# Ledger of designs, part 11: VHH binders against q9xw16

Target 1, 132 residues: q9xw16
Amino acid sequence: MSGWNAYIDTMTAAAPSIKRCAIVGAADGSVWARTEADNVFKASEEELKTFVALFNDVTQVPAKGADIEGVHYVVPRTEESLIFGKKENTGFFAVKTKSAVLIAVYEGPNEVAAQVRKAVESMQTYLNNAGY

## First folded at step 1 (VHH)

Design g42 (framework vhh_gocatamig_d2)
Fold by ESMFold2-Fast, scan of step 1:
Structure g42 (fold): chain B 132 residues (1-132), chain A 119 residues (1-119)
Amino acid sequence: as target 1 above (132 residues)
Amino acid sequence: EVQLVESGGGLVQPGGSLTLSCAASGFTVSSNYLAWYRQAPGKKRELVAGIYTGGSTVYMDSVKGRFTISRDNAKNSVYLQMNSLRAEDTAVYYCARDLRYSSGYFDYWGQGTLVTVSS
C-alpha cells in the first residue's frame, strides 16, 4: 500500500471513464501505484520498461504504435511528454513527469477522451510542481 | 467532405530533391495540425514531419536538416521539401490531418504519392 494510491484515486474520480491506470517510474517502469481488483492494470514489468523507454524518442512512436496490457494501440501523433493511442472504442493517455509516467486506459467516445486527457495532464502538472 | 490530394512524387537519384504538395479542401490548414507520414514496403507507417497551428514544426531525426515542411494558407496547402535524398527515403508519402481524437486506426485522407530513390 503506497501513498501513491491516493493519486490513482484522484485521477479516477476526476474522469470516471478511466477503466485502469497506473503511475510508474520513468527510468525503469516500476509500478508505484495502479488500479486493482476488477479494474486491475495488468501490464508486466517488462512491457512497462519497454513502454517508458518510448519517451526517450517520441518521434518514432507513431510509426510503430504502442503496446499496453498486451493490446496494440495506434498512436496518431505524439507531443514532447505525451503519448496517446486509440483502438476502436478504447484508448490511453500517457504523460511523463520528472520521475514518473502516468498511464490511463479508458473506454468511450472521443468527447470522453478529452476529459481523460485533462485529468492526466492535471496530475502531470501537480506532480512536476511537487518535484516528481 | 475532407479531401487531401498529394502530388510531386517520382523517381529521383540519390542526392536529388523533390517537393511534395498536399492540397486540402473541406477544412482550413492554418487551423489544424498537418503532417507527412511515409510507409516503405514491409514497414510500419512513420511520422516524417509535422506543422502545428502556430507554425512550429517537428521532424523525424533521420530527416532533420534535409526535409522542410511548410504551408501556404492562401492556397490551403502543405508542402514537404526533400533535399539530399537517400535510398532509405523510398516510400509512399501520405499527407494527414490531425487525427488526435480519431475513433480508430489511421485514416490518411490523401491517396499517397510514391517516392523512389534509386540509381
Scores: ipSAE 0.000, ipTM 0.108, lowest interface PAE 18.1, mean pLDDT 80

Design g43 (framework vhh_gocatamig_d2)
Fold by ESMFold2-Fast, scan of step 1:
Structure g43 (fold): chain B 132 residues (1-132), chain A 120 residues (1-120)
Amino acid sequence: as target 1 above (132 residues)
Amino acid sequence: EVQLVESGGGLVQPGGSLTLSCAASGFTVSSNYLAWYRQAPGKKRELVAGIYTGGSTVYMDSVKGRFTISRDNAKNSVYLQMNSLRAEDTAVYYCAREGIAVAGTYFDYWGQGTLVTVSS
């Protein structure tokens, strides 16, 4: 498998409550790595291209929400390089680096969400420092 | 040339300890993310522990509190200290360096692995 799968493995080890995740190209939404098998990240290439384009102007996202894996999430607020959404007991965190977008879908209460956010932001910092 | 060479595997009884070593050449361990993976018979390779460039670490749930990843910059080496070993820790353990992406192509580097057997 690709070396990018090592970063998927690292995020899921850091936050076991991550149900599915992916690393995609920031310019085009192309999949570099994703969880597979029973935890396969199911977003289409068309959906991912639309999703990564949201980072061109994150301030517009709370008004419309965001779609991941065909599921519509309410986005309560955004930060320059962070979009997160909630739908009942599920949610996601997505962060943009220089070259990539990291997306992690989780299920669980607010305590779990905090752990997932920390894992995703730690990886974002690491990849940015590595030049990605 | 980038090389990773593991050592320290062996047979140990449940409750025992082992220290795995990974000697790196061709790059500096303090400037790279490094990780230990393992693969048990009939299972896929899984991440056990990782150490980021800044020194922070990550562990899989089943080894938290029992295993410790560390590095020695002077020896350009990474270690996995394994305590309170269980039969389910039996696997081939691999040292890995995150790769580099060149024009969209990702290259990673793996050692040849070292066998750890936990049995009575």
Scores: ipSAE 0.000, ipTM 0.179, lowest interface PAE 14.1, mean pLDDT 82

Design g44 (framework vhh_gocatamig_d2)
Fold by ESMFold2-Fast, scan of step 1:
Structure g44 (fold): chain B 132 residues (1-132), chain A 119 residues (1-119)
Amino acid sequence: as target 1 above (132 residues)
Amino acid sequence: EVQLVESGGGLVQPGGSLTLSCAASGFTVSSNYLAWYRQAPGKKRELVAGIYTGGSTVYMDSVKGRFTISRDNAKNSVYLQMNSLRAEDTAVYYCAKDYSNYVGYFDYWGQGTLVTVSS
């Protein structure tokens, strides 16, 4: 129950198919909290800095894709505060709040992906309402 | 059900042009995101161009300024106009539709059309 780790726990409880996730600073990609141990979110600080900068202009992302944990994902499209990607049976959803970016990596079919997106968007709403 | 049928591929000289067509049935083009992907021998399938519901478009950096994606709502079709073709554009080109706009999965693919750029 350490500060930001409680939000990681809440999100993974809401969508058990989230394999790895993190909450990072929107300005610099600094890690506030992430899954650990056997489910460690293993993106480097340089990769996260590059990733959060994608939110400065999400319309360019589908042409280039996105890299998370050394894996290149195809980004089929973006929305104003949402980047999501696919690589076969794995994918991610990343949402931006005022101060944070939430990243969730999941594995599974389309119905699982929908549950992961709902969990991430619910946390996005919660954090925005909390002033983050 | 959902069907996508590509046409327009062929052999063309470097610097030439081709127009690819994708005829859609079982859904409305104007209400869905549609994209062109390509796959060269030994390479992974990559996004070439996409057109959003509202009409905005996205392009791979290497084709920007040379390729144009468009749609004709009355014909329920999407097109890829390819100009200034290069040898590296040689690939099988696929038309794709999102399974669901909410999750972005591409589950509907055409059979593909071969584009060969050779002198």
Scores: ipSAE 0.015, ipTM 0.316, lowest interface PAE 6.7, mean pLDDT 84

Design g45 (framework vhh_gocatamig_d2)
Fold by ESMFold2-Fast, scan of step 1:
Structure g45 (fold): chain B 132 residues (1-132), chain A 120 residues (1-120)
Amino acid sequence: as target 1 above (132 residues)
Amino acid sequence: EVQLVESGGGLVQPGGSLTLSCAASGFTVSSNYLAWYRQAPGKKRELVAGIYTGGSTVYMDSVKGRFTISRDNAKNSVYLQMNSLRAEDTAVYYCARGLYGSGSYYPDYWGQGTLVTVSS
């Protein structure tokens, strides 16, 4: 059976402040795994296609912001392969690997945000090294 | 479509032997890390044995010298030969494809599992 949900579990265990997260295909935004039930990641297939396309040129994103789960986030700046944003004490981190985009939505102060970023970037590094 | 299908589980007496087979489709076993995991009731799933792309192997301490992981590239399959079985080896055994260097991360694909019961 497909085991991509094990990586979702790894990220949420590393940063319990993650409310919802997903691993999606970098080419098309197709969902490989996501949080479910009470913490279901709610983005539509159309929204995810639009979102992963932002990684084609991250320098344009701060001017436009980003939409995740129907919520518009202010993106203050981007780094190569990293988009992050804030709205009313909630936020997200999204990182691109060779084949995937990892998205984590969290709630909390800046200390919580730092923990979420570390969890997502650690997984990004591992997946890139593994050829994904 | 990636699939892993296990077979060979069953009931065996302590001291006995059993061979588990894992048939892979949708990818090539010689180009990937493959591993056997097990999960006993009430326990976490744990790595039992793994085989790397270059053919080197790793084993859990309690099975070293008793279990042997191997692959047959022509049949695109992975095997776990289990000798000198003990009651504590009773578990559902899972074949998994892992990411290279997977020491702290989970496999990306799992088989359905096969039950091994060691009991008199």
Scores: ipSAE 0.000, ipTM 0.099, lowest interface PAE 15.9, mean pLDDT 82

Design g46 (framework vhh_gocatamig_d2)
Fold by ESMFold2-Fast, scan of step 1:
Structure g46 (fold): chain B 132 residues (1-132), chain A 120 residues (1-120)
Amino acid sequence: as target 1 above (132 residues)
Amino acid sequence: EVQLVESGGGLVQPGGSLTLSCAASGFTVSSNYLAWYRQAPGKKRELVAGIYTGGSTVYMDSVKGRFTISRDNAKNSVYLQMNSLRAEDTAVYYCATYPGYSSGYLFDPWGQGTLVTVSS
């Protein structure tokens, strides 16, 4: 579906502190949709392929951290379908569905982080229920 | 609960070396991520080097090959060996960790810092 940008718009509307985000294929990291213009998500397809492969064994991620847009994030812990990271005043949440990985990069305090997490988990639930 | 005490900074000439130490209490360095950050006058703090629980390390590009992060589990300490120092390395160096998220995702206790000045 060429309409995947509508889901990007939904997440950013739900959590305005999301600075950049993307929806990528879980198997290969291929970009389905991403923020553009002043909020363009800058990760290369090679970086995204490496990133989505982290979901094959999330228990290894806290020992290594994760790289998104050339930025190295500390990953304090993971859940089966959730990787999140922190670096100073920025962070990200990445969630895996059956067919996709949703990545949201944000800036702000922990109340903002909670709002961003809620937005990506809501979209994760929606896409899983839709068969994606 | 968590305390980090940095030491080892000082004045050094370009091309010189220093070893910074970070002594930890209230948690174990072998079971936690530890990192060195620095802040130059008028600039934001930046990651210099980190060491993960599994022993893997991460370095800022400008210090790769010059700086080495290590730990001594018996002394519950983390070190930053700095070689081939440059004027651009002048900064206050801080030790930091993520011992937990008692304040959500923004709990990150900084130590007092140790000043490194690279000048001739």
Scores: ipSAE 0.000, ipTM 0.140, lowest interface PAE 15.8, mean pLDDT 80

Design g47 (framework vhh_gocatamig_d2)
Fold by ESMFold2-Fast, scan of step 1:
Structure g47 (fold): chain B 132 residues (1-132), chain A 121 residues (1-121)
Amino acid sequence: as target 1 above (132 residues)
Amino acid sequence: EVQLVESGGGLVQPGGSLTLSCAASGFTVSSNYLAWYRQAPGKKRELVAGIYTGGSTVYMDSVKGRFTISRDNAKNSVYLQMNSLRAEDTAVYYCARDKGYSYGLGYFDYWGQGTLVTVSS
């Protein structure tokens, strides 16, 4: 976990508009690292277990939406390794790698969303290349 | 097929006003998130204003109270009314549509050609 905190720091430095984020195990939603203290990522491991299972069939997600930190998000569409959602002025991007799911929660307009997506997808590429 | 055509740019003095228009074809503006971006020489393209499917709007902090984004569904067009223009508003302004994302999540698949706005005396 502690080694993985450096990746959290890298993502938040690349996109300061990320309010909270986490790196979790793709198989079980176990937390490898997350933001802490005043910006703690509050999702339980049981909620995360449910969330990562959505990647088993992303095509079903837009019909039901997704829950993160007890907040229900509308999911307008998905891509093979990407689930993203929006609720008013808040949103999230979640991407799956071989072994992990990266989740970033942000607040702001579409320009902020674009920065957050870029940061999360850059980390996804890095981790996939590193064998994760 | 899908096309966005901007117009209304030009030269204005500081404190002046301009209205930019974005005429859409190949899709319905009321069903999509549309946004105005701008890019000054040597700078990154930045969001100026956006309008969501439901009519809610977002603005860059430096233009709040000065700029207004709107749409006319009958004309299938989006507008940017710019008041109290400043030298720092000088840029090429682009109209953009999300890739079918009515919530405006920043995945633009269509951009207009751009229209130049110059604020100078």
Scores: ipSAE 0.000, ipTM 0.114, lowest interface PAE 17.4, mean pLDDT 81

Design g48 (framework vhh_gocatamig_d2)
Fold by ESMFold2-Fast, scan of step 1:
Structure g48 (fold): chain B 132 residues (1-132), chain A 119 residues (1-119)
Amino acid sequence: as target 1 above (132 residues)
Amino acid sequence: EVQLVESGGGLVQPGGSLTLSCAASGFTVSSNYLAWYRQAPGKKRELVAGIYTGGSTVYMDSVKGRFTISRDNAKNSVYLQMNSLRAEDTAVYYCAAGWLPPSGYFDYWGQGTLVTVSS
């Protein structure tokens, strides 16, 4: 079944440094699709609801940081539709579309971070153009 | 709170050496791209040296073989060892940190430390 899982597969193929990712509803953080098995995205419904609400006022996020999968990330800065963070060798990019938030957690040096960002921003553009 | 604080600048004679230090608080240096920039009077700020999270380094051509950038994770600091200093190395030196590769933006900047090379 392709459904939303096809978009997860596309992102991870484009940026192999993505360890876990998810597509969630922008209004409530409900999971539409996520990586599974050995790469399961482990965020709770409560955490995701809190996380997607950060996009209502991204300017406050750098002062507080963000929590994903029980890990607290430093968020150095934000853009209107982009939140990204870092904790040691782990980082994330999250982008908001009309109806969804895409979250990608990666591991590795910052040399690979730009590839992960490109993958999530490309998918953001595609979904916005598709009406999501 | 996130801060970068530089130290180690000063007056040195041509051919001398200085070590600049950049102490980080509120984040870990091993998780960020760190760089040293400098700005001489009347000139634009330029990249001197950088160190990526994977350990690879980059240097401006005029300092290769003379300057070395390094990290100390235990001290949460980055350093610039400057040898064989020349008058043209005179500048305010800035520490900068960003978690992305050096694609034109840095999340944090230090206040700068003055290096003067003259007799």
Scores: ipSAE 0.000, ipTM 0.137, lowest interface PAE 15.3, mean pLDDT 83

Design g49 (framework vhh_gocatamig_d2)
Fold by ESMFold2-Fast, scan of step 1:
Order: C-alpha cells, then structure tokens, then sequence
Structure g49 (fold): chain B 132 residues (1-132), chain A 120 residues (1-120)
C-alpha cells in the first residue's frame, strides 16, 4: 500500500500541474495510493467503483461524461486505455494498466495538459512492463 | 485565433425539425474532432453528437435516429440536423472543438451557444 506512494510522488514531480492523483485497483476501484493532506484526492469508494467500470466500454463515456471527486467532467473522446476530461480550468487524465487505474487531476490552462499526459502515460508503461 | 459561431436556433413545435450550423475560423474542421453539446437551465452540459476526423460519428442515446451531425469542408462548418424534436430537447446548444493531437496536447474551444425551444 505505502510502496505505491512512490509512484504518486514520481508522477507529481514530473508534472507540477497535477494537483491530486491516485492509483486504484482496476477491478474494484480500491485505493492503493493517493495524494493526501492539502492535496487530498477526495473521490468516494462508490464513485471510484463507477469510474473504473468505465474502462469496460470506453466508447460509452463521451456521451455521459465522467465524475471524479464529485465534479462532472466533459469527456470529448476516449482511447483504448485512456479517458480524459475537462471542466473550465481543471482536467484529468486516467489510464488503465493490467491491474490498476491511474488518475491525475490537474489545474491550469490547456498548455500544461501535455506534461500531465506524459507523466501518466510514462507511469502506465512502466507499471505494465512491471506486471501491474 | 480560433472561433466557433453557432446559428439556426429558434422556436419549433414538437415533432418539428431544425438545423443548427457552426461556422469555424482559425482551423480546418476536417482535421479536428467537433461536437455539439446542450445545456438546459440548471442542468449539466451534455454531449449530443460528435464527428471525428475520419468522419465517424457518436450520438447520445436519446437522440440516436433523430439527430445527424455532419460537416461541410468547403464551408468550414459543422451541422446538427434535428428531427422529431421533443420538449426535452429544449436547451442552449453549443458547438465545441476538442482536438487531441499525437503530442498529447488538449485544446478546448466553445462557441457562444444558440437557444432551441421546443413548445407549441
């Protein structure tokens, strides 16, 4: 559980615009690690179960959007293992690995989104190669 | 400078039809994903229809078979043809550009919106 915090720290250091971040189980949305204290990732257990289930059929997501931390995000499109969304000056990238879903919520203009996506996708590649 | 300007909204009776237009400037519609959203008073904004760069489309379940999204590359415009309109379709309709290029850079632009009222 605590070992997973190192990956949270890695993503947050790679993209300073990430405000809140979590690694959750792909099957059940159980939290393996998340940002805490002033940057606490606030999603409920029920919300996370609903969110990770979106990866079972990503083609349905753009029509409905996605809810993270009680905030409804517009999801313009999805890719096989990637859901991303926007709401005004906040956004998120979520990627699925073999066993986990990585969620990074960021704040700032769209110019910072590329760095956030790179941080999340780099970790996705690393964890998949490590068997997670 | 990227701009999206909607037009074509108005009052229509239930069962009627209406075509919304979205005129784009500062980019090419054929090279970008474009979408129509709507928002009723006090409600969340929701995706109605989208058209991908390759021409494939996506629709929300409640409008499938009634609405058609299309584009005209020569006019650099996107359209939403709305048939069999219902009172529940009453909303402000927005045109949006949500490009997501190979570099991972997300760009999001919205038009001003156009009001569609479905009532007798």
Amino acid sequence: as target 1 above (132 residues)
Amino acid sequence: EVQLVESGGGLVQPGGSLTLSCAASGFTVSSNYLAWYRQAPGKKRELVAGIYTGGSTVYMDSVKGRFTISRDNAKNSVYLQMNSLRAEDTAVYYCARHPYDSSGYYLDYWGQGTLVTVSS
Scores: ipSAE 0.000, ipTM 0.156, lowest interface PAE 15.4, mean pLDDT 82

Design g5 (framework vhh_gocatamig_d2)
Fold by ESMFold2-Fast, scan of step 1:
Order: structure tokens, then C-alpha cells, then sequence
Structure g5 (fold): chain B 132 residues (1-132), chain A 120 residues (1-120)
């Protein structure tokens, strides 16, 4: 729990435009860690279970979009372990590791989106190398 | 406010031609790459063609030699000239603004889409 919060802190320090983020179990969407207090990640257990199941076939996601925290995002394209979406000035990046899914919601111009993607992908690499 | 508006879709016979247009506003058009994507019923959205700020282009293999992407910076517009159309080109076509930095590429704004139907 507390240990996993350190990874949340690492991602938000690397990309301050991340407004809310979480690390969830890839199999069931269970929350391992998330941002709290004024930046609480509000996705329900049921929504997260649905969301992580999208990684079983990412090719279907652009046709339907994705829902995070009750917000519907347009998903322009996906990569094997990456789903990202946009809605106006907000967006998200979600990446799958062996055991986890990292979700980061950000706000700001497109210049900050690149920093968010880098932070999330760097953490994905770290967790995969750690066996997660 | 960033806006992309597509036009030019319609019904065309196999072997025919169509030109799609995308009118952009709300950003410095000449500084961004733009792309055309398409989505057929029951299929994923796929990149058809892209054009970088410097004019370099990229195409999906199945459209190479048949489709041409171009841009007019004075008119804030990007175009897709589609020749030798096939039934499998039937889809909703979307214009998108591309973003690139050292971490990679992704598209951050989309148009509403325009339907292209290739049928006899």
C-alpha cells in the first residue's frame, strides 16, 4: 500500500501536470495505490474492472472510447500495452505491465501530455523490470 | 479553441475518386503535423495518411500510390485525394492534429468525421 504510494509520488513528481493517477491490478482492477485528498482518483471498483479488461483486446477500444472517473474519453488509437484518450483539455495515459495497469489523468496543453506519457512509460519499464 | 472540420465525403463507385478536406482553426497550423484516420463498421480506427509540418508524408501500405495527402498552410487546410477507390475503403474518415516530441507521437484533436461509401 504505502510502498506503492511511492510510485504514485514518483510519477507526479516527474510530470506535475498529472492531476490524478492510480496503480491497479491488471487481472481485476483492484486499487494498489492512488492519488488522494484534493486529487483523489475517483474511479469505482466496477469501472476499473471494466477498464483493465480493455487490455485483453486493445484493438476494440478506439471504436468505443474509454470511461475513467465517469468521464468518456475519445481513444484515437492504441498500442499493445498503451491506451490513451483525450477530452477537450484533459486526457489520460494508461499502460499495462505484467501485473499492473498504471492510469494517469492530466490537464493542460499538448506539450504537457508528452511529459505525462514519458513518466507513465518510464514507470511501466521499471515495474516490468521488477517483475510486476 | 482548437477545431477540425472535415468535408468532401460521399458515395462513389469502385474505381472512382474523392477529395476530402479538413479545415483547422485555433492553433498555428503550419507548426503541426496532421493526419487522416478511418474507421469501418466493426473495425478499429486506423491511420491512413499523415503529413508533417515540413511536408514529409506517411501512408498505410494499402493506400500507397492511390491516396495523396497534402496541406495548404495559407488556408489552414489538409486534404486527402483518394483515387482508384475500392469497397474496402468504405469508412468514416477523421482528420487529426498530431503531436510529437522526444517521447513519441500521439494525436490530440479530432474532427467529427466524414462518411465515404464505395459502392456500385
Amino acid sequence: as target 1 above (132 residues)
Amino acid sequence: EVQLVESGGGLVQPGGSLTLSCAASGFTFSSYALAWYRQAPGKKRELVAGIYSGGSTVYMDSVKGRFTISRDNAKNSVYLQMNSLRAEDTAVYYCARDYYDSSGYYFDYWGQGTLVTVSS
Scores: ipSAE 0.000, ipTM 0.136, lowest interface PAE 13.8, mean pLDDT 82

Design g50 (framework vhh_gocatamig_d2)
Fold by ESMFold2-Fast, scan of step 1:
Structure g50 (fold): chain B 132 residues (1-132), chain A 119 residues (1-119)
Amino acid sequence: as target 1 above (132 residues)
Amino acid sequence: EVQLVESGGGLVQPGGSLTLSCAASGFTVSSNYLAWYRQAPGKKRELVAGIYTGGSTVYMDSVKGRFTISRDNAKNSVYLQMNSLRAEDTAVYYCAKVGYTYGQPFDYWGQGTLVTVSS
């Protein structure tokens, strides 16, 4: 059992509306862990490499949007280490730590989005404090 | 060396309570994320509850309000208080320390303790 899969399980337990999620390397987009089976996170390694590079300058992202799992999301704004996007009834939150990027894709209304953001930011804080 | 030893499992009737204990050695529980997992026969291991270094906790939806994870720093131990037990809670329960060092995942598991909820 991968150690990182436990963190995936922790995030999905905290926010059951997360449909798919992953923990990837901040430097290269390499997948450390992701949801499996019917909820498998399907982003390619090349797409993830491009995505994590967005954190080099988050101010450029709203003009272009972001692509995750072949879906183009509108990014209305970014925050220091947070990129989030929306497309109709779906969305994502991605946060950067020292060594990782956590990505959670969800489906549902705005109240669901708030719960997902809280789960992802809680994990971000924990991993940063642990040196990741 | 890192070691986790679970205890407290047993046979209990539906609606009953049990407290599981996890005695840790080789590291300090207050400085690490620890979690309880369970595995029923023929099923995948699933996260039941976790406690972060700062003391915040997470729970699986089906146990929220019934189970409580806690730690005792003086005893270097983690606990799972299980109330209002149901037949579907029957499983082997595992204590786990999960982490990552230099890009390499690591995890330590106890041997597990059996909980049977049956009349």
Scores: ipSAE 0.006, ipTM 0.355, lowest interface PAE 9.2, mean pLDDT 84

Design g51 (framework vhh_gocatamig_d2)
Fold by ESMFold2-Fast, scan of step 1:
Structure g51 (fold): chain B 132 residues (1-132), chain A 120 residues (1-120)
Amino acid sequence: as target 1 above (132 residues)
Amino acid sequence: EVQLVESGGGLVQPGGSLTLSCAASGFTVSSNYLAWYRQAPGKKRELVAGIYTGGSTVYMDSVKGRFTISRDNAKNSVYLQMNSLRAEDTAVYYCATEGLRYFDYLPDYWGQGTLVTVSS
């Protein structure tokens, strides 16, 4: 396994409410690291390629929503490097860095969502500062 | 002024051990996430181990069971105990911190690095 698994471990330790997550290449959606075993992140290579392409123009995403792990999420709004979605009691946050996209799936209310968003955005800053 | 100064690097044989030290000044290690990174020739810096303010730790998969991160709050220092060293552990090792909390949106602070060479 790659050294990128340590970043997954760091993020999930900081935000235990993250159920599944991955770090993927921004250019092609290739998986660099993801949660495994009982918490395996299940998105296909084709789905991830489609997903990372959404960052080419995030303003179009709220009209269409986004698909992660075969689940369609409503995207209420986006920010330049952030896409987040909701479906009932589940949600995700995805942020783009220079060369990566971090995706975290969670379950819980808005307070949990806020904690997960903070963890994902903190890791985004961290990776950008590290040159990723 | 934030400063991190690494020491303890050197030449060791495969299977050997080293302890790296990182002396911090200008901030308190007990109030900050601290981590060890390494950079091998031709590669980007990668996280090796981290220690959170509450004492919980994280490790990259290839060093789990071999490396241990710890800190001494009274000495304002963090350590990396490296056992069962392998040739692929050869790298410059860096101590780093991100401010007052885990990933607190602050710029990374880095030490100057200490070279670890694992060869016969």
Scores: ipSAE 0.000, ipTM 0.118, lowest interface PAE 13.6, mean pLDDT 82

Design g52 (framework vhh_gocatamig_d2)
Fold by ESMFold2-Fast, scan of step 1:
Structure g52 (fold): chain B 132 residues (1-132), chain A 120 residues (1-120)
Amino acid sequence: as target 1 above (132 residues)
Amino acid sequence: EVQLVESGGGLVQPGGSLTLSCAASGFTVSSNYLAWYRQAPGKKRELVAGIYTGGSTVYMDSVKGRFTISRDNAKNSVYLQMNSLRAEDTAVYYCARLSYGGNPYYFDYWGQGTLVTVSS
């Protein structure tokens, strides 16, 4: 997980409305890096393994929603390698790369969602280009 | 134009039952997530129950086993059957549609609300 924390810092600096985030292995949900301390990303290994498996068929996700940190999110739709969810004033964006899944949980009105999505998709592009 | 219209609220005694109805127009209920929220005076709105496009449902802990959400695709409506009502269930109940709309902003569509009062 050493070195991967720099990517967490990059995403949170680009979108200050991100409250918690993580970079996990796409094959198994293993945590490579996550926010810590006051902003600790609290998902269990079992939950993350289940979550990354959703990317095997994203078209099924809107029918059931998704669970992150023990919180159930409504997933209104999916787009290719993107799953996003909403619950009241909280939401998330998750994107898959070749080897990783990036998950960012944010709080705030819908106006901040675009900023969070941009930060996560920018990192997705970077990691894909870096071979991850 | 998207519209959600609630009905069925009223005054009931503790232990009683009510069925709330939400009539939708301007979109298809079977293709969207729909939910019931409630708001008591001085409190923020909270999710009571939701129904996903695939038909699976979600409930807040305090209403599990007492409330049932359902939909009727032919009538383009969603319902909340409320049994074993408690004083703390007193609130304005809202029907809502959550939608993405194809851009990064979310859209929440809300009905006007229907008042449920549980009192003896």
Scores: ipSAE 0.006, ipTM 0.137, lowest interface PAE 16.1, mean pLDDT 81

Design g6 (framework vhh_gocatamig_d2)
Fold by ESMFold2-Fast, scan of step 1:
Structure g6 (fold): chain B 132 residues (1-132), chain A 121 residues (1-121)
Amino acid sequence: as target 1 above (132 residues)
Amino acid sequence: EVQLVESGGGLVQPGGSLTLSCAASGFTFSSYALAWYRQAPGKKRELVAGIYSGGSTVYMDSVKGRFTISRDNAKNSVYLQMNSLRAEDTAVYYCAKDLGYPLYGSYFDYWGQGTLVTVSS
């Protein structure tokens, strides 16, 4: 029900291997937009509140991993505003902007992961430049 | 027909305040985010503040702590309270339906006509 769904559409068009994604508030994990229906992003707002708090200190994340949609992902390393993880043939990229966290879940090999990361980081740059 | 009508702009001294209003019609107001954008002379249009249907807000860095966006669903209106105004805030201010951006379709179809804010002595 929001114009933020336009950004979901933009990311999935840029990287069709994204299976599910969301844009959530950085302060509280509140959902601004997410994929729905057959590719619904299933994370609860309580799970998302816990997830966005990981950006308060990303250096602690590799030791404990991260949970998205009830799935525990191994996080091999983090960057200043980026958390990413893998679980078998699935993975995710999450990036923080000034006001939002973008989360994209994908399925496929490492070459697919690179395309998904590029799409999410491009949107991160765009939203930061727009003041979000 | 979607319609957005801005008002409240004017000439104000540095350090002063203004309240901008936007009256909306032609859509289910409570279901949409609303935003204020501005365009200063010689610059591109930029997002100043946004308010989601649930009431959460977002602000550009240079106006945080000075500007407050609010909405009144019963009156189909969104407001921008501007305090501690600076010369750099001089711009035409636009109301927008939804938090659309230039890369998504014809979001300009949902802009108002704008209201001029001039901060000078």
Scores: ipSAE 0.000, ipTM 0.140, lowest interface PAE 13.5, mean pLDDT 81

